# VH-VL binders against LON peptidase N-terminal domain and RING finger protein 1 (LONRF1), part 26

Target 1, 211 residues: LON peptidase N-terminal domain and RING finger protein 1 (LONRF1), of Homo sapiens (Human) (q17rb8r558to768)
Amino acid sequence: TAELSHLTKNVPIFVCTMAYPTVPCPLHVFEPRYRLMIRRSIQTGTKQFGMCVSDTQNSFADYGCMLQIRNVHFLPDGRSVVDTVGGKRFRVLKRGMKDGYCTADIEYLEDVKVENEDEIKNLRELHDLVYSQACSWFQNLRDRFRSQILQHFGSMPEREENLQAAPNGPAWCWWLLAVLPVDPRYQLSVLSMKSLKERLTKIQHILTYFS
Short names: E, the ipSAE of ESMFold2; O, the ipSAE of ESMFold2 at other seeds; V2, 0.75 times the mean of E and O plus 0.25 times the DockQ between their complexes.

## First folded at step 10 (VH-VL; framework fv_umesolerbart)

Design h_h15r (from g_py with heavy chain S30R; at its last look DockQ between E and O 0.91; V2 from the best seeds 0.83)
Fold by ESMFold2 at other seeds, look of step 10:
Formats: structure tokens, sequence, C-alpha cells
Structure h_h15r (fold): chain C 211 residues (1-211), chain A 123 residues (1-123), chain B 107 residues (1-107)
């Protein structure tokens, strides 16, 4: 399995919650099927699995995020405490099943780079505006809410010098989506985007709603 | 503008082999999954094969499985179809097709299509 | 494999009139359906995806509807360039499959 350059075929899928690139995703796992799935991931050396939200039509959503296992503790009562962080985003190509848990053939997603100099300038202007809106929103939260976010997710990532260097775009965008109470379908749309401009525009709309 | 240009279609004997090429331009080729679709003269469209953006996942129609091999070279922005054990029923125009894009939805429709290259299998 | 059945095979319509094309799936494909137009000697051109979303640059006279197993393409006022063969295609399941086509011709 680890002999392949990237895990893309029959990828084990945890069907539970929304995960985002760079964002920690601590899990408390009690179901035997998922305990087995995670144990296999460690034993095979891949130390990663896909995370998708459920979908009424297809069992799980068409888009998700890989989780990298950092630490795991298997408890005697059958529970597992799993420390993960989000990695690459993906699209589901084909669904499968293995020993009670879902699997998928997947295609990794990354942003399409903007090359036109005028478009790059417009993108930076939009980015700086939306980043300022996000910072303002976070700083104006009541102390209790801000403390809860800091405890669970950490501080907002700093802006990045090159907006298009990372394949998934700026990390602060994903952090913000993780902390905001937004509907999963809307979040899936943003997760699937290959355009940083589209993502920033959607984040701007969300922030305006909460202002 | 996004363009797909097929080449390599020819007249070939049954049991023969042929390699089709598709040159892509005007878009980030490595970011898109690609397909071959064929159309026999006077007949409808048939999906032939799919290859994911990285090349790591590949699917074939049952009619060509074991005989055709799809591949891609992302550095050269090129898609290929190696055909072997050709049969008369493989006679068709072969189209190179890029997969679509829409946030949040499934994308396995085709946009754009190349102009096609004709493969004729006749003894 | 999902069988896509288009009807009628040929539709004779006067210019300026409405054309209604049917596409049926052998089982539900949700809204994962596309429509294509193909003129003689040309490659297919996408018209509609997601059952009802017009692709960029497609005139408003083209509209798609339906979900599940029953889908319709409507051309509200046929233009001279609209006489062609139309194909539906499902993309909910592998293998991807097309309907047999509906030829729209001058009455």
Amino acid sequence: as target 1 above (211 residues)
Amino acid sequence: EVQLVESGGDLVQPGGSLRLSCAASGFTFRSYSMNWVRQAPGKGLEWVSFISSSGSNIYYADSVKGRFTISRDNAKKSLYLQMTSLRAEDTAVYYCAREGYVPGGRTEWFDPWGQGTLVTVSS
Amino acid sequence: EIVMTQSPATLSVSPGERATLSCRASQSVSSNLAWYQQKPGQAPRRLIYGASTRATGIPARFSGSGSGTEFTLTISSLQSEDFAIYYCQQYNYWPLTFGGGTKVEIK
C-alpha cells in the first residue's frame, strides 16, 4: 500500500464530520469498525484516512479531507483517542466498502494558480480585505467564545506572503471555516473549490452575515 | 482558449495496435481528470476510459478492458490511448474530453471535447 | 450499468416551435445528468449539467429539468442552428453512459 506515491485507491473513509486542511481534528472513536480502520492505517504505515460528512443520497459526501494521524491511544473499554490534522482535500470518484467501513477511490484537489498580473493584484486586494474582516470578527468576540475557539482550534494562522504557494490556499481560510457555525453543504462547496477567489468571496459573504 | 487536439487515428487490420494522442492547451492540465469517448459511424456516443488528474485512478468500459490502456503525461500536457487487439467494432471517431468543474457537485460531464480522430479497423 | 433511454429517436419540428426531448434512466441518477448537442461532422457540445444548469454561453431557450429517472430537455423556440442530435449522459455511476440520441430535424 505504502509503495504507491500517494494514497488514492480504496482509501479508508471515516464518515463523521467536516475536516479541513491544516486544522486539527481530534477524534474519540468508539465504533469497532472505525477502531479497526485506524489500527490498520497504523499497521500498514500509511497513518492517514479520509474524513467525509454523511450524505443521505450517497452514504457520504462527494468531497472530503485526508486526516494525518499524529497520535492514537487504544483504550481497554474499546474506545480510541485519535489526534489528527487535516491534509489534502479530495473528490470521491468511486465508493466501496471494507469490513463495515467505507472506502473510496479519490482525486486530490489543489487550487489553480492565477497567472495574470492584474488578476493577482485583485486577488491580493480581496485577500487582504477579507483577512482584515476575519481578524476584526475574531477580536470582537466575547471573551468566552474567543477562549473556546482558542482552546479547541488554536489561534488564527498568520497571513502568508505568497497567497498561492500552498496547494490549498491560505491556512487561515480553513481555520475560519472550522470555527464558524456554517451549514455543512455550504462548507462542502468551499472545500471543493479550485479557486482562491471563489473561496475568499464565499468567506466574505459568511463574515458579512455574522457582522 | 481551452483546446484538445487528437491525433494518431489510422486504418488498421483486425488484431492490430494503434496509439492515440491528445494535446491539451489553455488550462492547467494536471488539475483535470480526462476521458476518451468514441462514436462509431452513424451511431451514438460511448464512454471508453477515464484517468484521474494524477493518473493514479483509471477506469475502462467493459468493451475495451484488457485491450486499451489510458495514460497521461502532465509535463507534456498530453493524454494517450494505447489500443491493442483491435476489432471491427472499435471503428469509431475517438474524442479526447476534459472533465467538468462545479464547486460541491459531481464533475463527470465533458467540457470541452476535441474534434476527434478516426480509427478504422478493416481487413 | 445504467441504461439511458432517449425518446423519441427522431423529432420533426418547425423552426420557431418548441421541442421536448425525453431521457430516462434505468435507476435513479439523482441530478447527475448532462445534455450535449452534436451537429454533423462536429464534436458534441455540452449544454446542461446537473440536470438543469445551463453551461456558460448556452442560450436561455435551452432548459433542462428532472431528477431521479426522468429528465427533459426543452428548446423553447428552435433556431436554424438547433437542428442536431441531442444526447443525455448520466454521471452518477461508473461506467458513464449516454442515451441513444434524439435527432431534431426540420418538419
Scores: ipSAE 0.794, ipTM 0.902, lowest interface PAE 1.1, mean pLDDT 91
Fold by ESMFold2, look of step 10:
Structure h_h15r (fold): chain C 211 residues (1-211), chain A 123 residues (1-123), chain B 107 residues (1-107)
Amino acid sequence: as target 1 above (211 residues)
Amino acid sequence: EVQLVESGGDLVQPGGSLRLSCAASGFTFRSYSMNWVRQAPGKGLEWVSFISSSGSNIYYADSVKGRFTISRDNAKKSLYLQMTSLRAEDTAVYYCAREGYVPGGRTEWFDPWGQGTLVTVSS
Amino acid sequence: EIVMTQSPATLSVSPGERATLSCRASQSVSSNLAWYQQKPGQAPRRLIYGASTRATGIPARFSGSGSGTEFTLTISSLQSEDFAIYYCQQYNYWPLTFGGGTKVEIK
């Protein structure tokens, strides 16, 4: 149900890697605590959990992304292969623990829509410019690297008709952040942004650095 | 221009009830967590309660837990504080406060604050 | 609950001089510390967040420093409008807590 997809209290947290909205996040789960966590999410029907990177000061980062479980395959060697895709972004409000794995109370994030006609026009112009820069970067990759990205992440998502329709903004932005070798702190900053303009501006800065 | 305007402060007797309101404008209200903060006359600031942007997570100071109820109506861009079993020590100016914003950091600081509404609990 | 202790309670400073305000936390709050200014009859105004980041529109003469348990707000050249009460606030743990305030007054 819709209620099951809106977990906000004592949300189970997998502490491992950066996840992004719309981006696949395949996992190999071997630790007993995470096997328990995954099994519980399947048995209760929630089929989702939060993903956060580690943080030396707080055990895990203040921002993360929910992962939606698409498939689970249990291997004979004790590992589980979990096929997930990124959903809603969130902020951690309060940390907890349950049976060896982390939990959190969370607040979901979404972009604040720009409604001013001139600002919408400027946003479209910025979007189209940065999208073109992203396409150029991808086309200028060596064939081997481009093939690796296509195999693991798929092709860059098509630009979207309405830039602000999705709560997280255009999917191609998240795809690009997932494939670019950027610093984790920079990744967390972008994940937390409530402004598409901020996100596009930061992506532009990253692309200029790699050009 | 971001504005928060509190109302509902009054003189009430001990054991009484009162409902405070806060009208928000100039920002996307449903995208921000909100707080109540109070200040007794001549004293410092005390955090009272927090409500997340959707309303799904709520925290209270121990001094008010069980007596005060925070709520919000995102359609009306309004924050509320229902106070019951009021005591003399609840006498204060009550501020509505919006949670801060900074990419990548914790945001449980307050910007902006409303003008405040005075609650006086006295027989 | 994290106790925030501000010192001194009152600080007398001449205009144009440096004011240094102290805030101590009973446990480490990392850099999750904010500073506010409050004038009589007014709501508090945010100055600093993240221990050291000036909020938009705050003059460069305000600076914050510290992490963990010890924090400082410095006003490098006190202006007439800076005479007010200053509060620190930690946001690392629930409940959120404030210091008792430091009143900065003209000497």
Scores: ipSAE 0.806, ipTM 0.909, lowest interface PAE 1.0, mean pLDDT 92
ESMFold2 (binder alone), look of step 10: mean pLDDT 93; pTM 0.942

Design h_h16d (from g_p with heavy chain S31D; at its last look DockQ between E and O 0.83; V2 from the best seeds 0.71)
Fold by ESMFold2, look of step 10:
Structure h_h16d (fold): chain C 211 residues (1-211), chain A 123 residues (1-123), chain B 107 residues (1-107)
Amino acid sequence: as target 1 above (211 residues)
Amino acid sequence: EVQLVESGGDLVQPGGSLRLSCAASGFTFSDYSMNWVRQAPGKGLEWVSFISSSGSNIYYADSVKGRFTISRDNAKKSLYLQMTSLRAEDTAVYYCAREGYVPGGRTEWFDPWGQGTLVTVSS
Amino acid sequence: EIVMTQSPATLSVSPGERATLSCRASQSVSSNLAWYQQKPGQAPRRLIYGASTRATGIPARFSGSGSGTEFTLTISSLQSEDFAIYYCQQYNNWPLTFGGGTKVEIK
């Protein structure tokens, strides 16, 4: 496995959009506080920060996703173009603030693996059903919407032979959540799930709403 | 069946030290944050300490900060509380408690609790 | 630190009747509130989390309500096993804090 940062205390938090494991998250950063935050992440060598959506009651949501900085370009006028990709999911333990941007103590999340042979078989059957439903939804979109998704997010990832191999489960689930036009609250709920069965069931409910 | 079993409670003099242990079974211990909660005889509940699933974040009640150390060994599925500079007011039943789980919400409620171990601090 | 205040300290109720327990927070805890039941010599048992969500296996006669600073646990049609001490607990802010408890006794 690659060496990864163990950043869990006073993690810098960008409060903006939903981010998902494996999904690119390109950012245009105009605000001085976030430019400072990103510059510090590079200068300290961590090259990571958390992404959370806003929340009326708590400044930002209780769950988020780490973004790993792949490239950054600082413009002469102080703006930044930041190329990131989603990494580990987390929950927020404790909120803080540093120089105008949010921080958090966090706990990383991983899926709980199913070990029982009958449960694995049922999980595979559910997975294949929901994957087919997602494919059908995507192929039945109007051409304009489908083309826009392909341009911005790329193709839906292929189904995986071992659906429990990755700590976050199949990549296609996260791609689908990134492109679905649903309320961030429902997307956040799925992000927080530690069970692939629960995630697939929720995705199925969302897809049924759009059918 | 999810089970938490505390041990190490004893009679100890003021200023003394004691180590409590909690053995976990029936769940993936490394997936859960853990807590110690205490209850003085005939009194209410008081949260004592928290440790995150990886052990990287630790919080203490002000009443025990600097005197108690929470730790965990995920390989041994065990939670510990090292107590030093014990005082009479530390006399209580000490419960090991697993943090809850719910998608999308905060989870710092407790399920299950162990049956507790009694610590008595007296001359 | 958020202070949790439970009232009354003791509630005398006849079997088959309704009990209403109050819990007040010194500042808003949103819906981040849990209720526990404790019988003599036993560990606490979870009843409610999220202010109003019954934990798995808890009978429908237990219900929770409230948000912000005011919370209520209602036990409809009390059973013999329901005479116990009940605690509320907030988990909105660190440190985590409990109320002082309400003892539900036979009238």
Scores: ipSAE 0.672, ipTM 0.861, lowest interface PAE 1.8, mean pLDDT 91
Fold by ESMFold2 at other seeds, look of step 10:
Structure h_h16d (fold): chain C 211 residues (1-211), chain A 123 residues (1-123), chain B 107 residues (1-107)
Amino acid sequence: as target 1 above (211 residues)
Amino acid sequence: EVQLVESGGDLVQPGGSLRLSCAASGFTFSDYSMNWVRQAPGKGLEWVSFISSSGSNIYYADSVKGRFTISRDNAKKSLYLQMTSLRAEDTAVYYCAREGYVPGGRTEWFDPWGQGTLVTVSS
Amino acid sequence: EIVMTQSPATLSVSPGERATLSCRASQSVSSNLAWYQQKPGQAPRRLIYGASTRATGIPARFSGSGSGTEFTLTISSLQSEDFAIYYCQQYNNWPLTFGGGTKVEIK
């Protein structure tokens, strides 16, 4: 796993945008420092790096998401298009620098499983309600906006039978956060949550705002 | 319901060794980073060491680097502090402390604390 | 290392009155500051995190304020149970550091 291979210490950090588990994150890379960082990731075989948004006080945010490199396409003008997808979420423990790019010691985040049968039932009910609200929102978008989302992000992921099977919770939650125009600080709060109930509740509030 | 119980504090001579233990209950131990904090008699609080939830990241105060080793056993829900080359200034009550939780923020405050275990280093 | 300085070292206050405790950081710690209460023979008790957020179960008479380098804990109407030593702690940078404490005692 990444933790056994020391992908928890001095992890390279791309400081740019918000990334989410399971969500594609295509990048245009032209800065020498990030070209170096990505080249090293490929050469070492790890093929991953952390993504964090910028922060005025600490250079980058306290939470982020690992990106897995799927492909690198070199353009004639010296730029690269890097095809990535979100993996594990993390929090930043300690910041560092290497050859002009940021690094971090990190701790991976996973959802806490709910084991009480009444709480599982309530969680299922909440999930189904919020999922239905998300589907309704997406179907009621004007054709232009829906088409843009489909082109850039793909279709909304299918509901999952076991809500707690994945350590990050249902993929559709992250897809929705990626496509909604939500403030980065609110996005960071949701990214950091270890409770699916909290995440679903916040998503419900967001959807109500856009209704 | 959440509890931390330290043990292993004792009277020891300078240069000696001692192993402290902290037993955790009432929460999912493997989800939390843990710390040791000490308090010399009549003095304030001093952070000693940190270990991440998986054990993969460890930090020490400069005063104890090279002499103390923090470790954890998530299966046994236990935190440890192996102390060697003990000095008179290591005399203190040693607290086990769990890291806090807040969505979106830094979490390196302490809640809860154990009751503490006294280490006395004297001839 | 960020040095945390608390003042005064001792604060004498009558029950029912306001206590104001100060904590200063040698460098900015943003809002990454916590306050603890400690009574004799007991472990510290968390009061405030994030400079101003009361932990669950902490009475409303405790409030925190400040950001950057200057922070204040206010106890608006002291109760008999509030006489204790209070510590601030920054968690912006490693190593984690505490202030020297302010003892709040009966005038």
Scores: ipSAE 0.678, ipTM 0.865, lowest interface PAE 1.8, mean pLDDT 91
ESMFold2 (binder alone), look of step 10: mean pLDDT 93; pTM 0.940

Design h_l12y (from g_py with light chain S28Y; at its last look DockQ between E and O 0.91; V2 from the best seeds 0.84)
Fold by ESMFold2 at other seeds, look of step 10:
Structure h_l12y (fold): chain C 211 residues (1-211), chain A 123 residues (1-123), chain B 107 residues (1-107)
Amino acid sequence: as target 1 above (211 residues)
Amino acid sequence: EVQLVESGGDLVQPGGSLRLSCAASGFTFSSYSMNWVRQAPGKGLEWVSFISSSGSNIYYADSVKGRFTISRDNAKKSLYLQMTSLRAEDTAVYYCAREGYVPGGRTEWFDPWGQGTLVTVSS
Amino acid sequence: EIVMTQSPATLSVSPGERATLSCRASQYVSSNLAWYQQKPGQAPRRLIYGASTRATGIPARFSGSGSGTEFTLTISSLQSEDFAIYYCQQYNYWPLTFGGGTKVEIK
């Protein structure tokens, strides 16, 4: 039985790109500092590190996503190929440094579940509407762009029977955010949301803008 | 209808101990980081301590580090401050404060505040 | 730690007039600044966060501005209920710190 560490202090941070829960994030790592960071993650058994985009004021953003290491291959040319998938979302509490790479104390984020029966009904109605809009957007893409998305990100995840079962909400929301050509600041705001209603509402606004 | 109610303030001798409690209602307590903030009589505000939503990260003001312990019980929707080695300068109204929420931004501002509980350290 | 300096310590203003409160940080705090109002015998009340974002339910006469090290709270037309002490607070770095307050009183 494997017990996952709930790492929250001095978490290693890879400063590069936006990552999302459930979304694969393959990495080609060539910088010595990140090779060191990843080796340490494997050696300690945590097999996780945080991913944040850069920020001009603070070196990296206030929100990110943990990446779970599935496989690492060290190439003879000095690169490392790291197969990861997005896990828990987090916000940064306090920044640090270790041996050239960033670290952070973090707080994990989870969706607040709605338990009122009328609110659950309204949430499902909103979800189904926005999901349909996302599907229509994807189906109406030019074949070349759709093929590129399928190649890099895979197909859009199927809708989930229980919208609130996963702590991060439905996987298709994160897939969509990963493929949409939206400014990282908009994507960071959605990543940080603890309300599925807020997230769906924002996604709907984004889809309307692109339609 | 978010509400925070502090309790446990009392008169205590220097070197003594006291435990403050804060009862939360009207929001999902486990989703918010919490703080203690104090105000000496006739003086300004001083941040005392922070605890993250899960309880996994804790920070203290230097003035209380090593003497105060913040904790929370998410099942009971309660925040605590265990104070030891109390000094005259710890005399203050102690406020329980909920951390803010804004998507994409920093959230270490306070809304709401409780009404406070008075701690007096005097021989 | 970041020292927050508020000026003036006391501001005497007639009802209906404009009040301008200053808050200065000892180092860069971006826009991570909040303003609070405190009336006698009461807990502080949040007015502004993010230097300029008005909290829900706060009247439009309250506005915040500034970034970096200098910040301003403006009350465009003082009402009788606005006479209070106002505090600024930075949340860019730990420890979180408050200014010393500006008391706004009836002239």
Scores: ipSAE 0.825, ipTM 0.913, lowest interface PAE 0.9, mean pLDDT 92
Fold by ESMFold2, look of step 10:
Structure h_l12y (fold): chain C 211 residues (1-211), chain A 123 residues (1-123), chain B 107 residues (1-107)
Amino acid sequence: as target 1 above (211 residues)
Amino acid sequence: EVQLVESGGDLVQPGGSLRLSCAASGFTFSSYSMNWVRQAPGKGLEWVSFISSSGSNIYYADSVKGRFTISRDNAKKSLYLQMTSLRAEDTAVYYCAREGYVPGGRTEWFDPWGQGTLVTVSS
Amino acid sequence: EIVMTQSPATLSVSPGERATLSCRASQYVSSNLAWYQQKPGQAPRRLIYGASTRATGIPARFSGSGSGTEFTLTISSLQSEDFAIYYCQQYNYWPLTFGGGTKVEIK
């Protein structure tokens, strides 16, 4: 139902790594608290939980990404291999705890669509430029690094016809953030952005640094 | 360009009810969390209530919990505060405030504010 | 609930001089602090967020500093339009709370 797929209160939070929309996030779950959390998400039918990186001052960061469970494989020793993919981005409003794992009230984030025709034209020009820069960066990688990325993450997603169709913007942006060795603070900043123009501008800065 | 315009402030008796409205324009209303903040005459600022962008999460100050109800209509770009069981201490200018925006940071600061609407509770 | 204490309650300053306003939180609020200016009969105007980040359109003479529990707003060369009440606000914990204000007035 819409309610089951649109969790916003007391959302279970796995505190581990950065996740991004559309990007696979395979997990190896052995801790009893997270095994319980995963079991509950399957039993309730939601098949989702939030992923946030840890934070030294809080238990976890103020921004994260929902993970959708695709498959779970239970091992004889009680561990689980959980196959997930990133969904909606979110902001943490209020933190909580349940049975040893973290929870949060959250607000989902979506890109604000640009309606002005001149602004849409400028956005497409910026997108095409930055996409070309990303392609050039990938092609100019040393063969070892390119092969490792292809093996682990696959190829860069193709450019999309409608840049603003998806609420999280183009998938290739998230793929690029997942493969680049960027600062965690920069990762969180980009994850939190409500503007495709802002995101493309920051990606361009990142690519310039690596060129 | 970004505007918030409050309305519905009035003189009411203790125990009465009143509904405040806030009309938003110049920004994508459905993308922002919204707040009510009040200021009693000659006094400081007091946060009253919060509603998330979708309306799914709502918080209240203890002083108004159970008596006030915040709501929003994203299609009409409007924020509301339904007040009931009004008391003399609820007398204040009520401001509609949009939550801030900054990538990577916390955003529970206010920009912009409306000009306010006066609620007076007296017999 | 986090109590925000501003001092002094009133600050008398000559135009062109430096004004220094203090804000103290009752517990750690990181850098999740905002400053507002309010003139008589007007809504508050945001000045600073994140303890030290000047909002767009705010003159460079306004600066914020501090983290944790101790915060300062500095107006480096006070102008005639700067005589107002200034409020700090923490947004690290719910409920959101404001200081009692510092009135900056002409000496």
Scores: ipSAE 0.813, ipTM 0.908, lowest interface PAE 1.0, mean pLDDT 92
ESMFold2 (binder alone), look of step 10: mean pLDDT 93; pTM 0.943

Design h_l15e (from g_py with light chain S31E; at its last look DockQ between E and O 0.95; V2 from the best seeds 0.83)
Fold by ESMFold2, look of step 10:
Structure h_l15e (fold): chain C 211 residues (1-211), chain A 123 residues (1-123), chain B 107 residues (1-107)
Amino acid sequence: as target 1 above (211 residues)
Amino acid sequence: EVQLVESGGDLVQPGGSLRLSCAASGFTFSSYSMNWVRQAPGKGLEWVSFISSSGSNIYYADSVKGRFTISRDNAKKSLYLQMTSLRAEDTAVYYCAREGYVPGGRTEWFDPWGQGTLVTVSS
Amino acid sequence: EIVMTQSPATLSVSPGERATLSCRASQSVSENLAWYQQKPGQAPRRLIYGASTRATGIPARFSGSGSGTEFTLTISSLQSEDFAIYYCQQYNYWPLTFGGGTKVEIK
C-alpha cells in the first residue's frame, strides 16, 4: 500500500478540471476510456489517478493533482459517480497513452519549510493577513454564491496552528483557489509553487483583484 | 549560496568503471531533479542523464544507456553517476546540474552547474 | 530526438557592438528553450530560459526571443566579458538537446 501510494511512472491521467490538495472533486464518469481507467485504479488497489486540465498545445497541463477515490457508485446505465478528494500535487515529466487515456511520468511537489525564526514570524503575519482578506471576501459574497460554495465545496477550512505541518501547506489556500473564478494559468502557477510565501502572496493579489 | 561540487573524475582504461559524485549545498536538494551533462574536450554540451527529486524517474541519453547508472541520496544531498564499460568517446568533463524552478512552467533548464570533473578514457 | 542548429559557428564583433545569435529546432519546442554562456575552463552559465526570460543577475543587454523552431539571442553593446561560446538548449522533449554553439569573439 505504501509503495502503491507513491505512483510516479505511467500514472493514469484524467483530463478534465483543476484539482487541489484536500478539495473534493466529484466526477461523473461515462466515457469508456475513463471507466476503464477508474476500474483499473480500484482493481490494482491504488485507488488513485492524476487530474490535469486540458492544454491546447500538449493535450494536458504540465501540473496536476492526484485524486484519491473515496467511493464509487455504479448507475444502472453503466455510468459511475466517483467521489474523490485531492492528494499530492505533481509535475508532469513525460506524457504517454494507454488504451485511450493519457498517462504520465510525474514528480511530486512539496512545500519547502522555512526554519529561520524571523522568516517564520513574517510568514505567520502574511498568512494571518491573507486569511483575514479571504474571510472578508467570502463574507461579502451574495448569499446565493456563498450558499453554492458551501454546498459544493463545504466551509472554508479552519486556519491551522502549524502552517507548515502539511506538505502542501494550509488547506484553506486550496479551498479558496477552488472557489475563486480564476483562469487556469493562475491556478496552475499556484499549484506548482514550492513556497507557502509565494502562494500566499499570489492569493493576496488575486483577492485584491476581486475586492 | 547554491553550490554543486563534482568529484571522482580520473584516467581509466577502456572497459573500466568509475563513479562520479556531486555534493550539493545551499538549497533543499530533495525538492529538485538533477542531471549530468558532459562536454568532450573542444566539443559542445551533451545531456547524459536525469533523475527526479525522489529518484523514482530516471532517463538516459542513448549513448550511455545500459552502461551508466544515475542515483541520488537525498539524506546526504548527493548525486552519483556510476559509469561502466567506458569508451574513448566518454572522455569529457562531467557537470552536475540542478534543474530550474519557475512556477507554472517547465523546469528542465540548468541552474546552477558544478565546475565539472574530468574523465579520461585512454589506453 | 530534437536537433538544435546554431548559426553562425563563429561571430566576430567589436566591443560595444550588437551580436545576434540564431538557434533553430528541428521541430517546435514551443518556448521551452534556454541559453547558456561558457568561457574557457569554466562551467556554463544560464542566461535565458523560457525563450525570453532573463535569469536572475543577468544584465539587461542580454535578450532572447522566438518560439516554435526559431530563436534568437541578442547581446546589445558587447562588453569584454561577453566574448564566449553560447549554447541553446531545448527542454520540450526527452532527450534534452543542445545546439553546437556560437563562439563570439573580438574582431
Scores: ipSAE 0.792, ipTM 0.900, lowest interface PAE 1.0, mean pLDDT 92
Fold by ESMFold2 at other seeds, look of step 10:
Structure h_l15e (fold): chain C 211 residues (1-211), chain A 123 residues (1-123), chain B 107 residues (1-107)
Amino acid sequence: as target 1 above (211 residues)
Amino acid sequence: EVQLVESGGDLVQPGGSLRLSCAASGFTFSSYSMNWVRQAPGKGLEWVSFISSSGSNIYYADSVKGRFTISRDNAKKSLYLQMTSLRAEDTAVYYCAREGYVPGGRTEWFDPWGQGTLVTVSS
Amino acid sequence: EIVMTQSPATLSVSPGERATLSCRASQSVSENLAWYQQKPGQAPRRLIYGASTRATGIPARFSGSGSGTEFTLTISSLQSEDFAIYYCQQYNYWPLTFGGGTKVEIK
């Protein structure tokens, strides 16, 4: 299972939207090229493909997130309903094409752990501050908007006691980025970060902007 | 304090082989892609090879394809270049270089560089 | 393969004066361009990445500009430690390629 989850060469890329670790990404697939791509992912047993937003200069962005297929329904009208959740983040090294869909050689991204005790203390202080800001922002949303977020994305994940246990950092950060109406440029920047401190700092700036 | 230290440069006959090593310290080696870059005496810089952080993706300059093999050992924080079928044109200082980091952008520049190790291919 | 052409090959400049170095790519490399400084007997040192972003610790007198195919490195007030060879490097396409270098000398 571990071997099947570590695709790095000629990875099939769905060019559509931003995806984030741990965040559900339901898809309606109607294009023959993407139907083929998803069918192949299931048949080979990998059950994964990369998701990248489009890019004017390069067809798709230099950063993305793997989507793990949880369930697929093939419909008689030619559509597929694909239930996915975000996995590992990646950087695009080299672009390719296969049978009408994009592919990429990729490098997976993980947070670099902070080991210095003073830095860990500062990181926890920053984390708790930004988490409180996020909760306040969410609680102050109008009921209609809050309900839409809950319906589509679910509840904000609970804070985690060990901030550095997961390779991508706390899940609530990714949930928040998925629901915030931010510039795609900021989304890609945060997706690419190898530092929880950088990510929290950027999220703090975004939340302050919306205050 | 990030440091890269190359070793293994030597004088060798054409057609010979050498293995270069690069010891890394002061950063999380397994999180960075690594490169070899060379410079013939009195000449410019030439990129030689790239290896991704996990070792799963590898690229070579056309001038060395089929003759050089890049590898890494993340547990030992070490980068390697196995060179075979050496030619006079391979005479150069070989630098170990770490790939850069910038959120949201491409990162295939070099920071830092090691001090270099000299390979001389001469009869 | 993207050919990077630097000009001039040698630039003679008096201390305190402005130096302007040119780098041209054979096709667009967007802003994926870096500049390096190399002194005799030393490894190269990164100055600029992303065409215009100064690396940490690099003095403000160094500035980069340009995008696409034409790029410039400017040293606004040349210091004695700035006499070196400067290389540009594109990282938009594989293989990664360098320019031939511009040697900045004391006039």
Scores: ipSAE 0.789, ipTM 0.899, lowest interface PAE 1.1, mean pLDDT 92
ESMFold2 (binder alone), look of step 10: mean pLDDT 93; pTM 0.942

